# VH-VL binders against Probable inactive ribonuclease-like protein 13 (RNASE13), part 28

Target 1, 136 residues: Probable inactive ribonuclease-like protein 13 (RNASE13), of Homo sapiens (Human) (q5gan3)
Amino acid sequence: MDIKMQIGSRNFYTLSIDYPRVNYPKGFRGYCNGLMSYMRGKMQNSDCPKIHYVIHAPWKAIQKFCKYSDSFCENYNEYCTLTQDSLPITVCSLSHQQPPTSCYYNSTLTNQKLYLLCSRKYEADPIGIAGLYSGI
Short names: E, the ipSAE of ESMFold2; O, the ipSAE of OpenDDE; V2, 0.75 times the mean of E and O plus 0.25 times the DockQ between their complexes.

## First folded at step 17 (VH-VL; framework fv_recibokibart)

Design v6 (from v1 with heavy chain S104Y; at its last look DockQ between E and O 0.08; V2 from the best seeds 0.00; counts 0 for: pae O 11.1 > 2, placed apart)
Fold by OpenDDE, look of step 17:
Structure v6 (fold): chain C 136 residues (1-136), chain A 122 residues (1-122), chain B 108 residues (1-108)
Amino acid sequence: as target 1 above (136 residues)
Amino acid sequence: QVQLVQSGAEVKKPGASVKVSCKASGYTFTSYDMHWAKQAPGQGLEWIGEINPKGGYDNYNQKFQGRVTMTRDTSISTAYMELSRLRSDDTAVYYCARDLGWRYGWYEFDYWGQGTLVTVSS
Amino acid sequence: QIVLTQSPGTLSLSPGERATLSCRASQSVSSDYLHWYQQKPGQAPRLWIYGASNRATGIPDRFSGSGSGTDFTLTISRLEPEDFATYYCQQYGDYPLTFGQGTKLEIK
């Protein structure tokens, strides 16, 4: 794996993997708000992303899905695969109501199959999430 | 019984285009990638590219980029390779080959077509 | 790209002798991604060894593959008349996929 792929994988791990899952009170919005603030800071982007996914599973359990990719996500220009198993995830969705100084997000915890972006066709590492499986 | 049957020999003039077909049978066409290879007379094998029958992706050797187009017709389990702006050094036998890869963890070409001779001459 | 160099270009031997064919990669290739094919004149290539050391279906046990990293070998313990052909190694470890230039095994 080349250095570019390694960087992509490392960034994905840092920004989208949280294991074990951090516990917080019901209704707490600080999880997504904090995470997204960190992400925007790291990316040096002032825009508010509409959605972000966080996976709460061991890295090795996620890597196995990118061993083989049978699809290609053209919108991302990357190989992708549908996870065989549902994974616990937090969905951070941009709220319709925004304060003037920061990005405000809603948090939803769920179990879903994912369209996982892989660094290459075979023996790859996860580098992103294209979306959730909707059954279609 | 897995079979890959290619179209017949072609004779073309320089600057023309050729389209070779590869019809698959004996297995689920959409479950395996199809590759194409070139073999000039008395020479070795050269990888041209691959097509995913599901339509997800096609990968090309940059050497042929811009002149080669790979397509599929899943309704008849057929893969196509079109080579344009033909020149004399395109004269070769072209093979399609099934990829027994991602499904089983081995990435070999387990079945090959019989080959299609394309001759480019003035 | 990964360049595969086969040696020798031509190998002249007699039936009953031992044949050793080499395939060297310009960079490390996983053994799972290194394959060998046999081709006879006027015929399509045929899968012979897959994953560096696994015989394809119907391949006699006198054929064996070995190697790792950048050095791979195809060995024929006792040559039979039908074994004289051209053998190609191929890597599926990275794009573009590449073949060796081939070793022609001919009758001495």
Scores: ipSAE 0.000, ipTM 0.629, lowest interface PAE 11.1, mean pLDDT 90
Fold by ESMFold2, look of step 17:
Structure v6 (fold): chain C 136 residues (1-136), chain A 122 residues (1-122), chain B 108 residues (1-108)
Amino acid sequence: as target 1 above (136 residues)
Amino acid sequence: QVQLVQSGAEVKKPGASVKVSCKASGYTFTSYDMHWAKQAPGQGLEWIGEINPKGGYDNYNQKFQGRVTMTRDTSISTAYMELSRLRSDDTAVYYCARDLGWRYGWYEFDYWGQGTLVTVSS
Amino acid sequence: QIVLTQSPGTLSLSPGERATLSCRASQSVSSDYLHWYQQKPGQAPRLWIYGASNRATGIPDRFSGSGSGTDFTLTISRLEPEDFATYYCQQYGDYPLTFGQGTKLEIK
């Protein structure tokens, strides 16, 4: 972590929560390519992120997981928690078939537990995803 | 058949503690959050807090923070609510209720225990 | 915290009449998280309407719920003797969870 990341609850909701899951039009090169193009435009960033996670559950359900947060993640300077339940997730992964600058993404729908980042503020709102559960 | 059976009525003196139990049957206990509510005589319902029985995580109404403790024993499918430093305005019926959550509902309370009367008298 | 104010506090009507029970929230609440319960004396509350407008299992179609934002309504189109009870609205939109103070529906 080079600097303290400042991830707002609004950006997390907008970019990482999609419930019910949106279907993009045919020819838009799949779910993740549409989403990642929107995200880059929203954040005014031309870089191609290597990975991005989207949760397909209601915002209220995701907020509840942060109620049980009791760990502090120094890399993010925020609280974090492992979700108690597996959640429907789309994993957007940068394709290895083309140069990284092509920003072409593969979409994988899966059901997994994940590590949520929870705001240090007393509301403890979810503000990001640190990773998927695969063991520590 | 889903059923929540609470422990019997209790009479306590001011300053004492009470622990109410709620035995669940007819469903997978660890799949649903359990809530507790207070109803003083002739009055409405007040939310006390919730517990997630799988992980034991709890969340309390600020009005009861510091005096309430919610626990559970998953081996006997039982939730508990303990209220300490009792005072006369704690006299009420206490209910447990099952939360359907997001998977099966919109967080409505579909089953309730029969209630436990706690009387605090000098 | 979100305060739910029910009106009227007591509603005195006869069987066969139409009843309208109001629940007003101090802040906007998603209708998905606004629920109604019926309670008779000496009994636990029973889930009656969930998500503002959906009847729980076994609830007669003379009961209907509606509303959004801050204003929610429970309507009974034609009162039956068994409908006289206290009705509570409840919100799960924000913590702490809160109930309205209740509307007692009683026989005139």
Scores: ipSAE 0.007, ipTM 0.620, lowest interface PAE 9.5, mean pLDDT 84
ESMFold2 (binder alone), look of step 17: mean pLDDT 94; pTM 0.957

## First folded at step 18 (VH-VL; framework fv_recibokibart)

Design w1 (from t1 with heavy chain D99G; at its last look DockQ between E and O 0.06; V2 from the best seeds 0.00; counts 0 for: pae E 14.9 > 2, placed apart)
Fold by OpenDDE, look of step 18:
Structure w1 (fold): chain C 136 residues (1-136), chain A 122 residues (1-122), chain B 108 residues (1-108)
Amino acid sequence: as target 1 above (136 residues)
Amino acid sequence: QVQLVQSGAEVKKPGASVKVSCKASGYTFTSYDMHWAKQAPGQGLEWIGEINPKGGYDNYNQKFQGRVTMTRDTSISTAYMELSRLRSDDTAVYYCARGLGWRSGWYEFDYWGQGTLVTVSS
Amino acid sequence: QIVLTQSPGTLSLSPGERATLSCRASQSVDSDYLHWYQQKPGQAPRLWIYGASNRATGIPDRFSGSGSGTDFTLTISRLEPEDFATYYCQQYGDYPLTFGQGTKLEIK
């Protein structure tokens, strides 16, 4: 695996995997607001991403879905696969109401199948989430 | 229960390199960032940089002009800070410190190592 | 970078007196990202106040923190002998992270 793929996998693990799910301390400003602020700070990027997904499952349980990727997501220029199982996730969506100096997010906890982005076609690691499977 | 134990004092010549270790215990190493700070004799504290033990992102103070390298070994819960091309003004006590993040809702350094004295002299 | 300026540099007081330490930032800092540390000679710094106004675990209630924007204050209502030390403020609002130069609280 090349360095770009390794970085992608590490970043995904760091920013999109939260297992076990954290308990909120007193005074916490919110799960998504905190995570997204942390992400923007660490990446030194002031932009407000529109949406972010966090998976609450062990890393190994997520890796198994990228063993084989029979699809290619053109919009991402990456191999992708649909998870066979639903996973507990938090969806962070950018609110239409924004304060002047920060990004404000709504959070939704749900169980969904995911379209995972994989680092390669076979024996790959997850590097992103393309979207949710609606089942409709 | 949380402890950060640093390696012993070092004496180096100008131009040499020094590598300081910080072994963490009493908590999940990969759940917290690790920071490094410098304190010259009789002076205040200076932030050097941080690592994320998960390997997502690291940040360095540009003041150290690429002379600093921070690494981690998660198998032994140990962080490392290497400073190269040493000069006399690098003489200082170096601290590792556990950094809280979004999981706690705060961003302070709640635990510190005992410090490592690095002396650079001809 | 955000520069933190502490005042006074040295504060000489007696046990039982009230101490007021100031930390001024060169630009606005979110109160959640402003912290105070205590350090005694030969020892590592210890977290003292986090998020501008929250006492760390085990810190006596005679210590209090306040402030917002660019002006922050650490107050000791009634000094005890063990309170004489150097206090540093620190910000995590922007990179690089920075410390104040410190206020040395010494016994008069």
Scores: ipSAE 0.200, ipTM 0.784, lowest interface PAE 1.9, mean pLDDT 91
Fold by ESMFold2, look of step 18:
Structure w1 (fold): chain C 136 residues (1-136), chain A 122 residues (1-122), chain B 108 residues (1-108)
Amino acid sequence: as target 1 above (136 residues)
Amino acid sequence: QVQLVQSGAEVKKPGASVKVSCKASGYTFTSYDMHWAKQAPGQGLEWIGEINPKGGYDNYNQKFQGRVTMTRDTSISTAYMELSRLRSDDTAVYYCARGLGWRSGWYEFDYWGQGTLVTVSS
Amino acid sequence: QIVLTQSPGTLSLSPGERATLSCRASQSVDSDYLHWYQQKPGQAPRLWIYGASNRATGIPDRFSGSGSGTDFTLTISRLEPEDFATYYCQQYGDYPLTFGQGTKLEIK
């Protein structure tokens, strides 16, 4: 997913925040396959991103992390911050057990700190996720 | 009701400067970006730049960089655009427009000022 | 810079007819950031369609927008006399923000 195509907090809120986390019926293809299909339809593109993160926390809590951002992430051309708290998230990862062009995703629910991307514009609202924290 | 009221028409000589005002009412001035656009006679619209009134962040079209300055006075909910070193091809109507931002829309310009005609003639 | 090319430059039609206005971008634009404005002589532009397909408040349902990538369309299903104006597309997908050159919709 090109980060420029994810600009604006409305896209981020719509595609990366799901609180409370929705439940799908038994037998459904999994949380991520539904979400990633919706995302591709919304964005009107056929790309299958290798990874996508969904945060299961209130928007206001997520906004707070960006208010204190001091770092600039050159790879994304945006400010960024490491969340002070671990957050419940779902990691949608493109399946290695299927051809990449099938757009089939595995869902992994975890609780971790995140690197948030924060808008360079006024208000510094969250606009994306750069990755998970894996400290040494 | 949201309203943007611009200052009146101006006639300037080449080399002079002009400062156009845009007074906002009916909404929280500091919560929305203000944009400026140029429309030369019989021509289309051209984006000049933007300013965020709360922090004063501005960003200009490269074409106007070095000649344009956007400012605001939050105490009277007014945005300003100053264009310097005027030349004949700066003759145009200049519009201010409120931009919906990342909290309320997809950066569309939902309200426009009535326009200010600036005429540059020797 | 993303160049928006509108076609046709002028569209001459009668009330009651269907109008199709095209906006082509020089590179892909996220549909959410492609907007349309209507302008009549002596007046400021007015927001008409936002996010490629969403009508602004008070805009009649005879107007519809569609498109993605580089090709966007504004359709008027049945022209009314008040619809004759110039229409501009505009993108916020990359800086500088740009407008198309406009399509003038005039009475045939």
Scores: ipSAE 0.000, ipTM 0.535, lowest interface PAE 14.9, mean pLDDT 82
ESMFold2 (binder alone), look of step 18: mean pLDDT 94; pTM 0.955

Design w2 (from t1 with heavy chain D99S; at its last look DockQ between E and O 0.12; V2 from the best seeds 0.00; counts 0 for: pae E 6.5 > 2, placed apart)
Fold by ESMFold2, look of step 18:
Structure w2 (fold): chain C 136 residues (1-136), chain A 122 residues (1-122), chain B 108 residues (1-108)
Amino acid sequence: as target 1 above (136 residues)
Amino acid sequence: QVQLVQSGAEVKKPGASVKVSCKASGYTFTSYDMHWAKQAPGQGLEWIGEINPKGGYDNYNQKFQGRVTMTRDTSISTAYMELSRLRSDDTAVYYCARSLGWRSGWYEFDYWGQGTLVTVSS
Amino acid sequence: QIVLTQSPGTLSLSPGERATLSCRASQSVDSDYLHWYQQKPGQAPRLWIYGASNRATGIPDRFSGSGSGTDFTLTISRLEPEDFATYYCQQYGDYPLTFGQGTKLEIK
């Protein structure tokens, strides 16, 4: 799998939603490194995930995208939907400029549509991000 | 003025449980993560785990997994750490400390409670 | 887990001298997440240096932090009587969060 699926609505909210985007002090550079360290601890996983996405939009708006999903993504065994609009997103990507054991990440802020994974459960909550829309 | 005030010293027997409280004041309790650390007599500091008081999400050091539970009561701005199946090597001072969290800053522990001595002896 | 090794374990110096405290990580740590705390007997730790080099509020400028990767230092340019305490480094580069074992800075 080329895109990390995020299990469970509670973990998805904690790890992938930051709205409004947090303010941080002048000189702070560690947003993605802090997030990815927390994620590795939460998942009890020692390898360094290659990529992770954080959405800077209200949770209720993200939930609504899943409410009307009518597509099923068989390889994820979940419903999925492409967001109607571009959203502000931080992309945390693994850097290769540091020793492999450091799990060092770069961050990029972008505005793009994304593919949400939506729970098959009654609530149809968002549970993951399959990727960003790269089309024209 | 930010303060973290912990519950008083406890003496417990092996196999019992202890629940330490940490009452926060002078800031918005739900805006900061709460951490707990252990310091055995004459020893250094060891991180036990953390809780996000807004959502109640927790994360524990694997060394304590299965024996520790962190909770909070946002109505009284109080965090709790419960340690079960106590052993003699759990004798230590236990501290609470706050941080802005991994996204919001350096994740430094800017304020600490005064510590709670837990003694485990038969 | 990332092991932080502080050296020396005990540093005996006189007021007015320069102190250099070392913290070595078992693997690279983002310097934004390398912090120093001071602790005096019977007291809680106190944030001293955060993000490797930033002094916490009220910390005198005789204290400076530096380093990156695996090697970090805390320097006190001219020791004052109130500076004698134990200093801990701490990292959040990976879980679990870890502290060094401490350097006790004691009066000679």
Scores: ipSAE 0.040, ipTM 0.679, lowest interface PAE 6.5, mean pLDDT 84
Fold by OpenDDE, look of step 18:
Structure w2 (fold): chain C 136 residues (1-136), chain A 122 residues (1-122), chain B 108 residues (1-108)
Amino acid sequence: as target 1 above (136 residues)
Amino acid sequence: QVQLVQSGAEVKKPGASVKVSCKASGYTFTSYDMHWAKQAPGQGLEWIGEINPKGGYDNYNQKFQGRVTMTRDTSISTAYMELSRLRSDDTAVYYCARSLGWRSGWYEFDYWGQGTLVTVSS
Amino acid sequence: QIVLTQSPGTLSLSPGERATLSCRASQSVDSDYLHWYQQKPGQAPRLWIYGASNRATGIPDRFSGSGSGTDFTLTISRLEPEDFATYYCQQYGDYPLTFGQGTKLEIK
């Protein structure tokens, strides 16, 4: 795996994997609000992302889905695969009400199959989530 | 308070292996990444690799790939770094250091172990 | 890999003087990923500046960090005797993580 892929995998793990699910630090405005604030800071982007997914499963359990990718997601220019199993996830969705200097999010815990982005076609690592199988 | 306590000094022969431990306390072990660094006598710092205590991603410096193995025991909040096929230029002080995650900050090495001297000599 | 080059290698100054340490990267590094550490003989490195310009907890106001892109600077406005040590810059912007070779700040 090249450096770019390693960084992609690391960022994905940092931003989208939380196992076991833990509470946010004391002082945060909420689970999603805290995570998304960090995400925006990390990306140096003042815009509020509309949606973000957090997976609550062991890394190895997620990584196995990228052992082989038989599909290519052109919109992302990455290999992708549909997880065979539903995974517990938190969906962070942008709230309709936004303060001037912050991004507020609603959180939904659910079990869904995911369209997982993989770093390559074979023996790859997850690097993103393209969407939910039964969601938006 | 946060502490990283490393195992004691080691003296090894060329070709042998050494395993250094780093026990963490004062914080949630699995919430931070653990890094290892090498400092040869009178020299600067080299990054060896990192391990995620939750068993996610591990990254190694290619310079040490094939000889270094990093492991963790979350039940005792301890990280391990094993270096095999030791040679004289492996003589150095080895440090563990944690880096922050998204729950607590950024990625700087905010706490370091006291270091472990490994001497390789025939 | 990203090579960090620090200058000067050795800086000899007296207490009360201003110190300027440079760290240049072979390619652009996000400011949030550039950090400084202080190390004294026989001791482990200690985080000094994080994110290019943020003082770590307990670091005196006389220390400041600045820079972006490929050029970063650590400045000590008025040197105190305890400030004489080796300072390393470090990047977490790309793998492998790398350190500068260090600047030894010694007393004249």
Scores: ipSAE 0.030, ipTM 0.687, lowest interface PAE 4.4, mean pLDDT 90
ESMFold2 (binder alone), look of step 18: mean pLDDT 93; pTM 0.949

Design w3 (from t1 with heavy chain T30D; at its last look DockQ between E and O 0.09; V2 from the best seeds 0.00; counts 0 for: pae E 4.5 > 2, placed apart)
Fold by ESMFold2, look of step 18:
Structure w3 (fold): chain C 136 residues (1-136), chain A 122 residues (1-122), chain B 108 residues (1-108)
Amino acid sequence: as target 1 above (136 residues)
Amino acid sequence: QVQLVQSGAEVKKPGASVKVSCKASGYTFDSYDMHWAKQAPGQGLEWIGEINPKGGYDNYNQKFQGRVTMTRDTSISTAYMELSRLRSDDTAVYYCARDLGWRSGWYEFDYWGQGTLVTVSS
Amino acid sequence: QIVLTQSPGTLSLSPGERATLSCRASQSVDSDYLHWYQQKPGQAPRLWIYGASNRATGIPDRFSGSGSGTDFTLTISRLEPEDFATYYCQQYGDYPLTFGQGTKLEIK
């Protein structure tokens, strides 16, 4: 899984926040294919991440969750927090219905709490998403 | 109604700098990339560069690299282009344009500012 | 850099005639990223055709675009007085983005 495109506050805001969620693609390739193509073409990133998350909430609300973080996610070497509220999220998943050399994505809209990665630096800005809270 | 309103005409001496503004309204400013283009008198259009309003990442035509800086202030939905070390062939109308980008899928420029005339004369 | 060459440079026709404007690229351009703009003197360019063949909002159906690879065409089936302007093609297939030099469509 390649979460590296979302690491860093600037990249995270650019690539993982879309509020209000734009519903503009005219059935072209779907929401996620449009966004992931933007990443590859304009952001000069050739990777096909297996999964990518987009949050449909105001940036200030997302920043607030990291200001209460006091947990450390060892696997990511960053602070992290479980969001207090469920958030509307689009999950972009790399499709298995296309040849592996194709970066084709399925789009799933859901509403869940998620694990935010928070910068170890002074401001504790959100810099990535470690995963969704699945619950039982 | 989408609008891009640019700052007024400017007259500059060679060697000076100019900063042109482009104020956006009628849409979510930081969701779409902004581009700038140059049109010298009686000439065609030349792409100068682009800026992503969210992250502030820019990409410039190499012909302008080192002389152009694109910035934005998302709090007032305004993009800026600054061109330094002005010379006589910088006399032109400068346009901002909204890029529909990945959200349309075609990356077309659907709205343009009215243009800003910059005149460089000694 | 992809060079777009428009021909003719100037096209002199009368209202009611058919106009054909050519845009040729120095290397292949995905038609989804080939666009046309109309510009009248003293005005900003206006999006006219996008993705080689799609008319922008409010553009009359007498305008049609076609082409792929290196050859693209803008056709006006029956010229109206308001159609006399300069038309630019533009590519978004590779950086730097480039425009053709324009075709000025003028009244004979």
Scores: ipSAE 0.217, ipTM 0.746, lowest interface PAE 4.5, mean pLDDT 85
Fold by OpenDDE, look of step 18:
Structure w3 (fold): chain C 136 residues (1-136), chain A 122 residues (1-122), chain B 108 residues (1-108)
Amino acid sequence: as target 1 above (136 residues)
Amino acid sequence: QVQLVQSGAEVKKPGASVKVSCKASGYTFDSYDMHWAKQAPGQGLEWIGEINPKGGYDNYNQKFQGRVTMTRDTSISTAYMELSRLRSDDTAVYYCARDLGWRSGWYEFDYWGQGTLVTVSS
Amino acid sequence: QIVLTQSPGTLSLSPGERATLSCRASQSVDSDYLHWYQQKPGQAPRLWIYGASNRATGIPDRFSGSGSGTDFTLTISRLEPEDFATYYCQQYGDYPLTFGQGTKLEIK
């Protein structure tokens, strides 16, 4: 596997997998605010991403979906697959109101099927999330 | 100031286990991968493996796989490398090294521990 | 695995001379993931060149790195006494990560 793809998978795991799920109240902004601050710090990017997904499932449970990708997501220029199962996720959405020096996010706990980006067509690792099955 | 401080020298018998620690300071510990390398006396460097910030997606050199266990305690910013079933050829200086990762985009090891000598002798 | 072969194994030179160290990879390595480290006896390795051609912080401009594909070079334009050490190339192009066997730069 291409090293950049492997790195992408590792980074995806680091940034988008939280298992076991940290317990936090519904609507609690601290989770997403903290996570997104971590991301921005790690990426050395002060920009505020509009949306981020965190999956609360074991890596192997997610990895299995990329064993075979029968679709290609042109917008991402990556192979992609729809998860057969719904996965518990936290959706971090950028708030419309932003302070000048930080990024504030709303957090939503949900259970959704995901469009996963896969590192290759066969025996691949997840490298991203293209979106939710709901189309949102 | 970034620092990686490793545990002291170890002397072990064949068949025993050794656990080396690497305490990080001066940066956000869980933002970087940590690597371990082996250097036998008078020899070059050999990559052992790495742990990522959250664990669970670690990578190991197959040469050590089955005998090496890498762990991380984020609460004290410390990484651990445990090597079991020690043999004489495990005698070496072991280093931890920070992976700058995508912060740089180059994934270079920008900081190293001072090394831990592990001597395996009967 | 990607094998990195450094040459020569030992390089004996005098201060003021030009040093050329080679690192050859068994397969192509992205230049972004080819690095050099310097190590002196009794010390830990220190990052020297990253991404084949970028000097790490604090590294003198007499050091330069070049190369792509399978052939990489570390050059020291004019050797200083403190430059005598062992230099290792390292690849992050594929797992397992690997180092060259090192080139020992010693004073003649």
Scores: ipSAE 0.342, ipTM 0.818, lowest interface PAE 1.8, mean pLDDT 92
ESMFold2 (binder alone), look of step 18: mean pLDDT 94; pTM 0.961

